# Designs tried in a protein design chat: VH-VL binders against q3z8e7. Part 19

Target 1, 156 residues: q3z8e7
Amino acid sequence: MVEKIPMTASGYKKLEDELSTLKVKRIDVIEEMRLAAMDKDMRENAPYHAAKEQRGQIEGRIKEIEHELKYADVSEYTDTNTSKVNMGSTVKLRDPKNGECCTYTLVSPKEIEPLKGKISASSPIGKAVFNRNKGEQIEIEVPSGTLQYIIEDISF
Key: E = the ipSAE of ESMFold2; O = the ipSAE of OpenDDE; V2 = 0.75 times the mean of E and O plus 0.25 times the DockQ between their complexes.

## First folded at step 8 (VH-VL; framework fv_denrakibart)

Design s58
Fold by ESMFold2-Fast, scan of step 8:
Structure s58 (fold): chain C 156 residues (1-156), chain A 119 residues (1-119), chain B 113 residues (1-113)
Amino acid sequence: as target 1 above (156 residues)
Amino acid sequence: EVQLVQSGAEVKKPGESLKISCKGSGYRFTSYWIGWVRQMPGKGLEWMGIIYPGDSDTRYSPSFQGQVTISADKSISTAYLQWSSLKASDTAMYYCARQKYSGRLFDYWGQGTLVTVSS
Amino acid sequence: DIVMTQSPDSLAVSLGERATINCKSSQSVLYSSNNKNYLAWYQQKPGQPPKLLIYWASTRESGVPDRFSGSGSGTDFTLTISSLQAEDVAVYYCQQYYDTPYTFGQGTKVEIK
């Protein structure tokens, strides 16, 4: 099955902006490597190795963003005819066994803030709730076993 | 305050060995290249070489490769320029200078060491 | 090696008048990827070590008076002193730092007329 990375239109744009910034930084770090190489042998050159490591980090992030943009599944929440969990949705989950409630918002990769309940659709919770309806019971697999929740509410 | 302080003037005979010093203070000595520049009496500036004290990596101008040795002792924040056998043509003012990382320039200079080689 | 050639060898200018020094490199010192010229200017007063004035062809080092300015690109560069002061009597050197070995021009002596 073709990999799909759910995100909002704003999330997609933020990744494009970050990519543009990183490509400019890549030019600068390549120049730093050139300057460092002029002074020292590449193997024994601490400034060269530092710049090379920074270039590696920048190139790694560029590849990650390009992968995310390539497989992006861009969608927006809807306001009048949807009862299903979508990108941008805030879902309230209730554990039927103990009655505890938890709230999560599905966001694009760049907007993830776990401590504020902002999670990706590819997380264990995100996968379990995505495209599900209010009132459905879902199962979340974790290393210690299977957790069960009911989707109590969906908001946007 | 960044300072480079060089050793005092030397008067030597041809064939003698010599080692002059350049002590850095007011900055992290191991993080900046130190260069040596020669100025013969009444002449211009000649870059001789540089050393990175953090790992003692040394680069020479082709004109000075094999003619001098550049070294550093990071425990006392001091760089050295050394001759095994001086010649009369080595008579000159010798400057050490810190290389500015941004642009590979020389931003701080020592006061200079005058070396006179005569018989 | 990159050869640096200055002109004139010496220049006599009256106090308050403009002094212009030229520097030519045997090959371009402009790095196309960042559009920067790897060229610096130094001032050396009698009995003193050289002092960095300008780098990247036109950027003044901190503490350098604004009467000093650098211009040019590629192979042709100019140092201008807009209004010569008594303390500006010195020899001025251009330097390329595009490639090793680093090389200096032969120097231009500036003195008062």
Scores: ipSAE 0.000, ipTM 0.460, lowest interface PAE 19.3, mean pLDDT 83

Design s59
Fold by ESMFold2-Fast, scan of step 8:
Order: C-alpha cells, then sequence, then structure tokens
Structure s59 (fold): chain C 156 residues (1-156), chain A 119 residues (1-119), chain B 113 residues (1-113)
C-alpha cells in the first residue's frame, strides 16, 4: 500500500489545525458561492467563478492533508539528536570528488521549502541520510546515475 | 419547488452493470452538491459519496470507492450512480439528496430507487 | 471514521408523552474555532426518504414543529419530542458532518405504546 510518511508531533498537529481551518473556510466559500449565484447571470458572474476556484483549491488541500494524516508515522524526534540524522536535523553533505557541499534540513511535509534546503524524509536525499551517522558515506539515486556524498555534519 | 426525481426500480442479476439517475429541478443544479445514500433492507443509512455537478468534483466514502462511480450531466440536471458488476449484497434502496450549502446537510431527498440483485 | 451510536434501538411512548433519543459520537464533532457541533437529526417514515429535522445539533429546520428539539455538545447529543403525536411514528437518525465519510447512527424506532 502507501509508505508511512515520517513527521514530527508538531507537524502532525499543524496539519490537524490546518484541516480544521480549511473545513470552516469551505463552509464560508460554499455560502459565498450561493450568495454570488443569486446576484448575477452565471455566465458573467466573476464572484461566483472566483469562489468556485477557491473551493476547488480548498478541496484539493483537504484531500492532501487527509492523505498525509492517514499515513503519518509520528515518532519522537528531537532537535538534540545529533548522533544520527532525524526529523529536524540539519545535514551538511559533501561530494568527496569535487568538494561541493550542500545543506538540508529534514522537516515535516507542511514545512517543505526545497529552495531553502527544507526537504522531506521521503525525498531521495532525505531517505539516503535518515538515521545515518556523521562521517558515513551515502548514495543517492538520481536520473543521471548514483551520486555519492559524505555526511560532514549533523546539527539541530 | 425543489425536487429530486430518481429512476425506477431495477431487478438485476449478479455481474450485470447498472446506472441509476437522479434529476434535479426547481433550483440551480450546478450550485449544489448531490449525495448518494444506501439503505439496505431493514438497515440504516450509509453515505456513499457526493458530487458537485458544476465541476464534477467527487468524494467517495472509503467503503464505496472503487465499488461505484458517481457522475453528473449538468446539461440535463441529472446525477448518476453506476456499478460495473453488481453483487447480491448491492440489494438496497438508493437515495440521492441535495447537500445544503452552509452545513453539508441533505435538505432535499429523492424518492429512492430500489435495486434488487438476485439470481 | 467517526462512529455514531444511538440509544435505545427502539422505544414506545404514549401519545402526548415525551420521547428522548440519544446519540453518541466516537470523537468530538464540535469545531472549537466556530463553536458549532456538526450534528444533524433526520426522520424517516415507512416507505419515505429521510427528512432533515435539526442541524448544528439544536437548530430546527424550517417547517419542523416546535415539539422537536436537539441538545448536546461534543460527543453526546439528544433529540427530544416533547409531546409525541401519531404522525411522529418513524425511525430517527443522527448524522455527523464534521468529517468524511459522513456517518449515521443505526437509527431509533419510535412507536406509540
Amino acid sequence: as target 1 above (156 residues)
Amino acid sequence: EVQLVQSGAEVKKPGESLKISCKGSGYSFTDYWIGWVRQMPGKGLEWMGIIYPGDSDTRYSPSFQGQVTISADKSISTAYLQWSSLKASDTAMYYCARQRYSGRLFDYWGQGTLVTVSS
Amino acid sequence: DIVMTQSPDSLAVSLGERATINCKSSQSVLYSSNNKNYLAWYQQKPGQPPKLLIYWASTRESGVPDRFSGSGSGTDFTLTISSLQAEDVAVYYCQQYYDTPYTFGQGTKVEIK
């Protein structure tokens, strides 16, 4: 079936809170659609179409969160676990061949920001580093082949 | 007057396909969700799923996902519930109902379609 | 899934007397942000589709007689018919609409004794 999605307890709660907020917002948007539909011709009704668009976005996000909560694997992860890569850890990887380095922080699904180095444990990089120790050599599968990195540092 | 009119009773054999209908009138069909509810003989109510006819967004109860298909044709204000292969356990009364905007409530109900599946 | 449990399964009440039906949800259907209980009650007479009676736990649907009232919050809800009339003989269902799948109680059959 579907792999479990690792996340912190705070990340899980944040998703629950967002789901609750979206369910209330959905009620408001449905009512907004009803009111807009009463005022104007459907063909010309910009407020109706805007509300419909917003409802679609809300429904999509609700479905996404429900999936994540259903398959969530909530474990005790602390920012003080520096011996092994865990949720909340910031990992510095170095390519031993060209000396290039990159820094990534493992975060819950809701906190993912790839451009700022915040990635999920389910990403190719996240899977490769999770539960690994400082100094360990890892291999990351990418379309162009297999990349090798050394875990240079683990911080919180 | 808001009205939901369902298709007539069906008698089928296991393995046969079936599509039943629910026609809305007296309101803007594309502005309300339509839900389907099953009631097995002598039993209570089971929500099967719901569709928004305006854009065909559909939600299924997990127990019915993959078992039935819900669809709608907004040009004729009609929603559908479909089985690809009926089972004897599908014998039930099937209701369609309009969902109220503000409360996810079923405020107007069709008269029901009795589906009997037997050898 | 939120499981809805009603009690009793059936009850017989004399004409003009009070009928009380209970409904319990396996988890709270009160949303703290808007302070609303996502709980409805339906009436189903033999050979007829269900009819919405009460929503938001205690709001009476337009056209529903004052003798019907809903109460409760969180996980425990009650439907009360203050003075049972012959036309009230039916099966009554509670429904949660807090989360999908929407779920109903097993129903309570109300008869005249």
Scores: ipSAE 0.000, ipTM 0.460, lowest interface PAE 15.7, mean pLDDT 83

Design s60 (at its last look DockQ between E and O 0.32; V2 from the best seeds 0.00; counts 0 for: pae E 5.5 > 2)
Fold by ESMFold2-Fast, scan of step 8:
Structure s60 (fold): chain C 156 residues (1-156), chain A 119 residues (1-119), chain B 113 residues (1-113)
Amino acid sequence: as target 1 above (156 residues)
Amino acid sequence: EVQLVQSGAEVKKPGESLKISCKGSGYTFTTYWIGWVRQMPGKGLEWMGIIYPGDSDTRYSPSFQGQVTISADKSISTAYLQWSSLKASDTAMYYCARQRYSGRLFDYWGQGTLVTVSS
Amino acid sequence: DIVMTQSPDSLAVSLGERATINCKSSQSVLYSSNNKNYLAWYQQKPGQPPKLLIYWASTRESGVPDRFSGSGSGTDFTLTISSLQAEDVAVYYCQQYYDTPYTFGQGTKVEIK
């Protein structure tokens, strides 16, 4: 009933710091939107649309961090070298429809680097692969629907 | 210093309503879960439920779902446990306890509120 | 629900002697993702609220004397008091925090012989 989101003490602290920074940025972006909205040509108002998108990203990240902090289980991780997806695992996913492969590594919040495939266990992909075995088909819930992938490989 | 202070002892009759309180201090109240634990006279500990004061998200033990209501007022750092109609079987010591982020265990406990419902 | 069962229900131990309390869970409380046992031990003295002694099965809470130690993994856990002191007379409870509803053992009363 209550989610478990494992993380280290330093990871928890980094999320708190990031949340604080994002809340400050949110204030700035809201002001940017207000100033841009004073422009009378709203159909081609690039600054307004840029600020609106940035606010969306900030609000989404704030919600994600608040969720992670609420369900955080702070402890030291141990390397178990199991066949199941764990914290520290690198997972290769294959889309059965088009055959495309992507790799993701489950890391603590302090190490998240999406552009390099380092994601949290609480992310949509992270949740779907967590504690799964090689060869399982997983479903990832996203706003536009459900994505399906096969766990092709697990490494540490 | 982290402290949970509960309201005083209550003596009630069957059918009466009751609301007891648990006030937290010395920490950020909205970022820790608060749980309620019942201990009937001479018996062990029973977890009743928890609330996250930041968003009032509540979770109940199946044994207590519908029997009590847990709520919180974050503006005064206080959690509540409420009965609409008390029964003699509700006679017990009621503890509130804070849930620590490191393991979802209960690390600080209130002093307890003794509720006596006359037979 | 995860059922916690302690043994014995009560024990009498002489001052300075070792006390051992066992706790069994109806299913594993070991979380493979972080390799941690979601198991805690509490001490309750007459007229007082419970006090956290041990968490993660074997980690002593700050301020708890080193004569208290926890061990075990999965479904079988032990609380050991290496040299019983007079102030250790109490009821001891194990608790799983692996999943809701959080559940406690029935308690073990520790008395002086």
Scores: ipSAE 0.480, ipTM 0.792, lowest interface PAE 1.8, mean pLDDT 87
Fold by OpenDDE, look of step 9:
Structure s60 (fold): chain C 156 residues (1-156), chain A 119 residues (1-119), chain B 113 residues (1-113)
Amino acid sequence: as target 1 above (156 residues)
Amino acid sequence: EVQLVQSGAEVKKPGESLKISCKGSGYTFTTYWIGWVRQMPGKGLEWMGIIYPGDSDTRYSPSFQGQVTISADKSISTAYLQWSSLKASDTAMYYCARQRYSGRLFDYWGQGTLVTVSS
Amino acid sequence: DIVMTQSPDSLAVSLGERATINCKSSQSVLYSSNNKNYLAWYQQKPGQPPKLLIYWASTRESGVPDRFSGSGSGTDFTLTISSLQAEDVAVYYCQQYYDTPYTFGQGTKVEIK
């Protein structure tokens, strides 16, 4: 089976943007290396070695991003009534006891932003809602016990 | 707008070499797989192979492995399909297509290149 | 390789009537990690490249009329045209993109009766 790296469409775009930025930065750093090499003996050239190290870091990150983009698997949300919660889905959960609601977006591990309600599909909430339909009641396992919620809405 | 533009129709003789092209535009060429599909006259679609222009990783269908060469020049956003020695049986329409990240299906297609091989 | 088999090879349907095309895969194209079926449907009209209609087995591509629908899971899939229109005359192909090679079905020619 071909490797599949799950992510959101937005995550994919962010990686593309980052890649573009890094490629430009790489050019700049290479120029810095060139300039530094002109000033001092290579053995004692701290600026050169610093630039070289930075280049290595940039190239490492570029490779990582390229790998992710190469094998990216973006599951798109559909507006169909039969749509299930998937990567990139935003779900509204309602507590059937008190009517309180919370909203979460399922994202890849690298896209997690708890303050914005972006959670991993592998999180307790993510696991509970993943591949579920609107209207289903789910159980969320937390350290304090089991919480009950209804999937009130699914969006993308 | 995403577009794939292929080279023009080819008329060749058996034994001749051929290289046809597919130029992509409107997207980041290096971060999407691009594939080739053969369609013989009056026949169905045949998945030939794909290439990732970013690193030139190429994957062939077993049926086409060793029969053709898929390559890409990312500097000009162009993918290629080539034969070292054409056969009459290579007569077909050849399509290039972009492979989307949403499951890796072909979402955009070139207009096709007709290759005719006859004595 | 995953073999895709369509049925029938050809289909003649009256205008406004339902057209049904089946596609079977030799192995499941359902990915357990995301519960998605890696199955697509394409439409090809004479002299044109294929056009993507359906992906994830049941999701319509943007711009595709709602009379086109995909269903099925695992190894059995169906493309349905609820009310055949004149412009729907074409050859339809299923394709799995679960694993390389991403094989196509042999195609189904849809004509007006």
Scores: ipSAE 0.608, ipTM 0.846, lowest interface PAE 0.8, mean pLDDT 92
Fold by ESMFold2, look of step 9:
Structure s60 (fold): chain C 156 residues (1-156), chain A 119 residues (1-119), chain B 113 residues (1-113)
Amino acid sequence: as target 1 above (156 residues)
Amino acid sequence: EVQLVQSGAEVKKPGESLKISCKGSGYTFTTYWIGWVRQMPGKGLEWMGIIYPGDSDTRYSPSFQGQVTISADKSISTAYLQWSSLKASDTAMYYCARQRYSGRLFDYWGQGTLVTVSS
Amino acid sequence: DIVMTQSPDSLAVSLGERATINCKSSQSVLYSSNNKNYLAWYQQKPGQPPKLLIYWASTRESGVPDRFSGSGSGTDFTLTISSLQAEDVAVYYCQQYYDTPYTFGQGTKVEIK
C-alpha cells in the first residue's frame, strides 16, 4: 500500500526548484555558523544563534519538500462528471444541525489558499471528504472534538 | 541525459556472496525511487523491490523479502542488489530502473547485469 | 498481490496486419479518485532492456509510433499494433503500478508469420 500525495506537474516542479534553492542556502548558513563560532565570546554569540535558528527553518522545509516529492503522484485533472470527491473537486458541506454550508476545493500543496477554501487532500477536511459520494456524512477530527457534515454537492 | 549504468556480468558458485551496482546520472538521484527487476533465462519480468535513496526506504516483493538486500549510497548516486548466499536458481539477468514521478512507473532502465551461478 | 495475465502467450502476424494482445488483472487497477488506470505496456527486444510504450492504459510514451495503441479499463486491457512492422518483433509485457509489488504479465511473444 504505497502512500500517494496527489499534485500537479507545475506543483512538482515548484517543489523541486525550492528544494534546490534551499540546499544551496543551507550551505551558506552552515558557513555562517562556522564563522560565528570563531567568536571568542560565546555567551553573547547572537550571530551564531541567529544562523542556527535559520538552519533549523531551512532543514525543516527541506524535510517537508523531500517527503512530498517521495510520495508525489502527479496526475492530470479530469473533466468527467463523477459522484466522488477527487483532486480538483469543489465540495459543498452542510452542517446537519443548522443547515449552514461551506465550500472547499481540493488542490495540490502549492495551490493551497485557505481563505479561498482551497485545501490539500492531507488536511483534516480534505482527508474526510476524499473519495466520498454526494450525500455521505463525514466526520472531521479537530482538537475541540468531532465535527459532522453532509456532502451536499460535488463539482469541478 | 538520464543514465543508469550497471556493474558487469558475474560468474559465481552456490553459497558465494554478491553485490551488483546501478549508478544513476543526469538527474537528482535522491528524489526518484529505484527498482530491481529479475528476468530468468527464457522467462518474463519479475518486480523485486524498490528503494528511495533519499532515506533508504525499501519495499520488497513478498517473493524476494529475505532473499536479497536492496540498498543505496546516495553520496555516489548508486543503488545495490546483494545476496549473502547465492543459489543456482539466482541465475538471471537483473535490471535496475528509475521510477518516474508522473505515474510512478519505470521510465529509464539500466543495461542489465547477467549473474550466472553454477557449480 | 495483483496477478497480471496476458493472452495469447505467442502471436504470429503477417507483416502489415493487426496484432492484438490482451492483459487481465486480478483486481481493478483503476484509481477512482483521478479516474486513471495504472497500467503500462513495455516492449522488449532480444538482448535489450524493456522499453516503455504506453502508460495510463492508453497514453503513448514520447517517440512511440502511432500504430501502437492501448485500451481498456479496470481489469481488462488491450495493446494493438495496427500494422505490424519488422522492427515490432519482440516480447510485450503489461504491468500494473497501482500497488506494490508492481507485477508484470508473463509476456506475449510477437513474431512475423
Scores: ipSAE 0.056, ipTM 0.579, lowest interface PAE 5.5, mean pLDDT 85
ESMFold2 (binder alone), look of step 9: mean pLDDT 94; pTM 0.944

Design s61
Fold by ESMFold2-Fast, scan of step 8:
Structure s61 (fold): chain C 156 residues (1-156), chain A 119 residues (1-119), chain B 113 residues (1-113)
Amino acid sequence: as target 1 above (156 residues)
Amino acid sequence: EVQLVQSGAEVKKPGESLKISCKGSGYSFTSYWIGWVRQMPGKGLEWMGIIYPDDSDTRYSPSFQGQVTISADKSISTAYLQWSSLKASDTAMYYCARQRYSGRLFDYWGQGTLVTVSS
Amino acid sequence: DIVMTQSPDSLAVSLGERATINCKSSQSVLYSSNNKNYLAWYQQKPGQPPKLLIYWASTRESGVPDRFSGSGSGTDFTLTISSLQAEDVAVYYCQQYYDTPYTFGQGTKVEIK
């Protein structure tokens, strides 16, 4: 079973639009390959190989999008609910042992920047905080063991 | 967008050397043949030759073999047409064009370079 | 070499009327293995580079208006402009790409009456 991929309704729509565009482009590229393959030229068929490479890239991207759409967990963007961590939420975590705090924002896969605190809901931290309330103590499972934090604040 | 930009007009005397350029952008430059076509004033189109920029495989029309040199520098996406010694009969508009189907079909054209050779 | 001959050298057609240009090759440009005619048509407006209109004798290039059509096979080809518009004033060239050297017809100038 694959874990669900959280995304906004807007993000889902963008993927649907991209998929539609790629499927149209795929038809054009396949036709271009067919026409190029009919060429009498004795030299290796550069347009054919270029089209074949483009087709490979298009097919790969289509597979990625179809996977994301199949396992998408779409949440409607609302006026703002700060009582629970959701996509787009910025969460402040406090280590109860040393008082240190860190801030993370849950973003879509294309917007991930760990060094800037932008993480996916599928990351260890993202999984631990997703759908949790302010004030809850959470456990984050990482390769080195289990970390404990308190959700100190939730914002957008 | 696919674009071919050629160097500016040239005015030369017979016996002088000349090298004109054609810079491609908006596509994989090394994946398409570049062709050169001559159009003498008030006349039709004459295919001169083609080059595949990735390996510099060059093929000439028999009428232009030994008259000109076609070359390319793939690091700057530029093809060249060169004369070692110009003649008055070389006065013409010279077009570069990207070619589909292994160098056969001219799908995108440069704006042309006018070469005038006179004493 | 394959010699391409166009007819007429020039023609004047009224706006909205049909223009027909013929192109004849000195030998067949039909490749039997794929049943394709290696023939293209180009449009050249004054002061501009040529523009690809049609390839494989009858396939219209993307963005080319429906009024342009190509027909024929083997050695005899036709370019038809079903309803001439002012922007269609140009010289039209056929080209064979069956064999090297690739050769063009001498051109047909289309003007408005």
Scores: ipSAE 0.000, ipTM 0.464, lowest interface PAE 16.8, mean pLDDT 83

Design s62
Fold by ESMFold2-Fast, scan of step 8:
Structure s62 (fold): chain C 156 residues (1-156), chain A 119 residues (1-119), chain B 113 residues (1-113)
Amino acid sequence: as target 1 above (156 residues)
Amino acid sequence: EVQLVQSGAEVKKPGESLKISCKGSGYSFTSYWIGWVRQMPGKGLEWMGIIWPGDSDTRYSPSFQGQVTISADKSISTAYLQWSSLKASDTAMYYCARQKYSGRLFDYWGQGTLVTVSS
Amino acid sequence: DIVMTQSPDSLAVSLGERATINCKSSQSVLYSSNNKNYLAWYQQKPGQPPKLLIYWASTRESGVPDRFSGSGSGTDFTLTISSLQAEDVAVYYCQQYYDTPYTFGQGTKVEIK
């Protein structure tokens, strides 16, 4: 019944910092709404409606972060001296056909940055490497077919 | 600096009600579970329960379910532990503590509130 | 409920000597899905609240001196103080956070011999 959201300690801290920043921004936006409301009829007040929309975006993100923090399980992504791919692991993959390599780090959903190689365990690559050992050959299912890689290195 | 500051010592008679407090500062109060731990004189630690201040979701130890009420007021960053009717067996030091992750570990503790119940 | 049992109940150690405290759980606190032990150690000095020392059986909390170390897995855990200092005189508690209710050991009192 209780959702368990795997997360790194750094991911938890980043969400905390983001939440703190958003709460400060919320104070500012509420003040903007108050000032706008003093000057014009609310129904035709463009600055008020702009501030109200901005507040809606901030409140939505705050609720999302609060949910993530409430159900966070930081243990899932703790750095370990294991030979298996786990959350927080950095994995170097090599294509055996052409020798090309790519590096990926398995992170929590809110830490995902594909352009920096930070991916989720739910992604096609994440699913294929999770809980695998160095030296294993893996297959990644994509719309265009199946890709093959070898896990060349695992680091934390 | 993260701090949890608890209310002062209480001396009560059996049957009286009591509400003690734990005020958090130096961190986002709604981002951490707050727990309560009892320590009877000369004895060890007993986990009582936890609360998520953002929505007041509570989880109790079976031994304390129905015996106490845990609540929080996020507008003043304060958690509470309350008895409707005290018993002599409630005499103890009561600690509040912030849970480090998802309500499991106690990383920062209040100084404790000594509750003495005697007739 | 998971029962936590510590040994010994009290321990007298000379300054600079090694202190070893054991903790046993009535069932495994190792979670197979993440291979982590849900076991923590706390230090409580007279008149003070407990202080977190170790979590995940062996991870030292920030600011805790390196003379404190935790080890073990499953049901058997150890807290070691490699070189006892006067400030280490306290009662030490293990805690499982594998399942609710979270439970503590009865405590081990460490004194200077």
Scores: ipSAE 0.151, ipTM 0.592, lowest interface PAE 3.8, mean pLDDT 85

Design s63
Fold by ESMFold2-Fast, scan of step 8:
Order: sequence, then C-alpha cells, then structure tokens
Structure s63 (fold): chain C 156 residues (1-156), chain A 119 residues (1-119), chain B 113 residues (1-113)
Amino acid sequence: as target 1 above (156 residues)
Amino acid sequence: EVQLVQSGAEVKKPGESLKISCKGSGYSFTSYWIGWVRQMPGKGLEWMGYIYPGDSDTRYSPSFQGQVTISADKSISTAYLQWSSLKASDTAMYYCARQRYSGRLFDYWGQGTLVTVSS
Amino acid sequence: DIVMTQSPDSLAVSLGERATINCKSSQSVLYSSNNKNYLAWYQQKPGQPPKLLIYWASTRESGVPDRFSGSGSGTDFTLTISSLQAEDVAVYYCQQYYDTPYTFGQGTKVEIK
C-alpha cells in the first residue's frame, strides 16, 4: 500500500471537475485577451491586463490540481496501528513526487549487498527507516541533498 | 464524452519494429494515466505499464520492462506503445485505458489494437 | 506479485436468476489505515474492451445497473448479478490495485443456461 496525498474519492472527483472547468475557462480567457489586444495598445489596455492576470491565476490553480491528482492516494484514512521496521524487515519506499518505489531489506553486516537492496541499519536509509511505522514520511540525508520517501509497506 | 481511439490492426513479421497509438478525447489528457493492457488470444488481462502524460513519467510491470516502450505526446493527446523487435509471442490484442486514482483503476478503455506477428 | 484467483472458470445461469462470482487474492488487499479494499471488477463482452463495474470492492461505477453488487473484504470477494439479463453475457475479471504490478484474475465466463 502507499501513503501519498490522502483524499476521498469524492474529493478526487471534485478536483477532476474543477480542472475540467478551469481548462474551459482558460480557453475563454485566452480569447478575451485576443479580443482586448485588437482594440488598444497593450501597455494601456486594462481589459487585456485583467485577462492576463486572470489567466495567471487559472494556470497556477491548474498546476496545483494536476500535482494533487498525480500524487493522490484516494481513500478515507482512519488512524490505525501499523507494524514497525526492524532487522530483517523488507521496506518498500515510495518517492511522493513521482510514485517510484525502492525496496530495501535490513540485514546483518555479513549479508550487505546494496545493489540488491540489502542494507545495514546503520546506512543512511537504514537509520531513517528503523523503528518507523508504515505510512510515515522519511527524510534521508545524502551528499547531494535530502531525499524524501514514504514507507509504503513493511514485510519480512 | 470520454473516448480512447486506438490505431488499426497490424500484421508484422518477427524482428520488425512497431508503434501503436491511443488518442484520448473528452477529458483532460494530462490529468490521468494511460495504461496498456495485453490480452493474448483466449486469455485474460495483463497490465504492461502506464504513463502520466503531463510529465511523461512511466512505470512498467516487471515482465514488460525492457520489452516495450511507452510514450506520449500531450500536444495531440496521444499515447504510444512501441516494440523495437517483435516476436511471435507478441501476438495479442493490446488495449489502452485511462487509469485514475494515481494509475490504479482502468475507468475507460480503447477499442483495442490487434497485433499479429507471424512469418 | 499479488495473485488473483477466480471461481468458477465458467458459470451458466438462467435469465432472471442470480449469478455469483468469487475472487481470492494471495494476500490481503485491505489497507488498515483507511479500511478500504483495493479491489475492482470489470466486464468484458465478446469483441469489446473491458468495462469498469465495481471499485473499492463494493462501490458501483456511475452508470452501472444496480443488479451488479460487490462484497467481501481482505482476501475473499464476490461479484453478484441479482437478476441476469441477456446483455450480461460476458467474462468478468477481478483486479487488485493494492500494489504494483496491478493484477487481474483469470476471468469467469457467464453464459445463459
């Protein structure tokens, strides 16, 4: 399972409907800009500048909705107890931005094979996930910056 | 009305390349995932992978990773499924489908593209 | 991978009678945090693409007749057609969307007796 941006099916539907409405409105606003531009100089054209500002607001909201829909986890969440990551656990981590998953198993030093996802509890990833619950957001510090993941699943 | 229209049937020889298409209309193409599903003759459904056309982000089923390429052109609301070298075992009906809920549910389907690969 | 198994493989039912199709997942598709079952049902008529009928195990897709209902939780699920109509002749598939890769059952063919 995955924890992303939680929302109900109803909430998701409302965002889809809002997006469709905004895209139609965007067409109308672009046409308003075109018609306003035909009448007057752009610098002094108040109707043109008003339509341009409105278009900016519409574009911003469209981007916001598209982002939310992309990372939506459609459900009605209820607080429940989840298992914790321990030695021997296999942890599925999901990048909330792109939905990509990585799987890692916490193993003893003798069994470490990073390229096969077998890592130590003392590794950056291991330290970040150890004793954490399913659904928690994890931040991993690496030399190139900070990585964010959601603990999607814990198994053995 | 939401509609997905796929390209026509293909008859190919092993080793040939192929690219089939799926054009969406009646909805915001960049707001939904487009997935591809294979149905072998007389068999059930197999999810191959999906693309999110808004940013071309893809995910493949492990069994299809490296066997096909999924792409999209959002300017014409069209998704593609491509093979570099066809095999006789690729003979199947290929469906594209819109996937909602972060690529999970297949809520609208194309009519299918029949691909026949034989010598 | 989560394996979906349907039973029976085929079912013959008289018009107006009840049809019941079962689906079993190899592991639970119930997510405890939201108490939702990540399970859908699809209908595929001869020569046509599949059509979404049910999602969240029991929620009917808009436009789907109320004679179709889904039930079950965890690993065992049922699709019921309360009064079979001629247009319901099809293959029915369950699908889990709990985890990738998304997987379908092998299908249950519903025919008129």
Scores: ipSAE 0.000, ipTM 0.471, lowest interface PAE 18.8, mean pLDDT 83

Design s64
Fold by ESMFold2-Fast, scan of step 8:
Structure s64 (fold): chain C 156 residues (1-156), chain A 119 residues (1-119), chain B 113 residues (1-113)
Amino acid sequence: as target 1 above (156 residues)
Amino acid sequence: EVQLVQSGAEVKKPGESLKISCKGSGYSFTSYWIGWVRQMPGKGLEWMGIIYPGDSDTYYSPSFQGQVTISADKSISTAYLQWSSLKASDTAMYYCARQRYSGRLFDYWGQGTLVTVSS
Amino acid sequence: DIVMTQSPDSLAVSLGERATINCKSSQSVLYSSNNKNYLAWYQQKPGQPPKLLIYWASTRESGVPDRFSGSGSGTDFTLTISSLQAEDVAVYYCQQYYDTPYTFGQGTKVEIK
């Protein structure tokens, strides 16, 4: 297909599980909205408005997950390439100007935690390191300019 | 156990309509694309098109665009291939196949439906 | 459209000998972002549906015997059967799944010499 969204097999399954959970929750919230809408004081119906907002959030997340599953490009579960950065890789980057090191792990959408170094392959850093080898110098495009790093280590 | 079970053989006359089916089981039907592949007698494989049952999004091979309709009913985990007016040149074996989410390769195939169109 | 061309059209090989089938794509099926070749090989025995053998050009599908191997990158690919067995008599097809429309090679018939 045209659009490809890299992810691991475990990441795909987590999205399937989340989707299943959200679809069940959607049924419950729709029923809650229906029951609340039967109240005489609809104008002041806080439960109805709360359920309506929750339904909107659930529908939005369902659409996001369905899009990701539809265009998923899953790394095969037993196809591990330790010589190059791939989904699940932990990458140590060194700034050649100051010698500072940072570590990032490329994870599926459900596992993203930027503060813990878990990032998407679609992030600026993720795009720059994906399929690169140890020792390569990479450039990251950010609004303030271009950052340079060296891939010092790759682990899995 | 993943299975795709197709409807039985059909014998038709030119100009007749036809709808054949492919029922999936043993997996999340709405999470995988289903493709249709034609094989004319003694010939190779021709991809016809694919459908994503979750939203009924379809893509057709240019050779089959407008000649057939691909659809799906997710409530019964069944995909369909339909002709409004059959031609003798439609005589072939038709396979449905599930596309793995890892790059859309065809990992499980139905047993095939033989369609014979003759006067 | 990406055109897939196989060679030879037919191949006769003695039992236990090596069989080699080639497949060429009219344009690269290598995706730069994941460095994977979107190429598969299928086996079709008489009266049966095709069976997936190899994907990502060289990854063997679960349950497929070790004697089957795939190689190549970009536009040139090879399927090798290291020691042909009687049950390997079939037509073999390469397929690109890089983009739509998905296309197959014309097939290579492998038979016993």
Scores: ipSAE 0.012, ipTM 0.560, lowest interface PAE 7.8, mean pLDDT 85

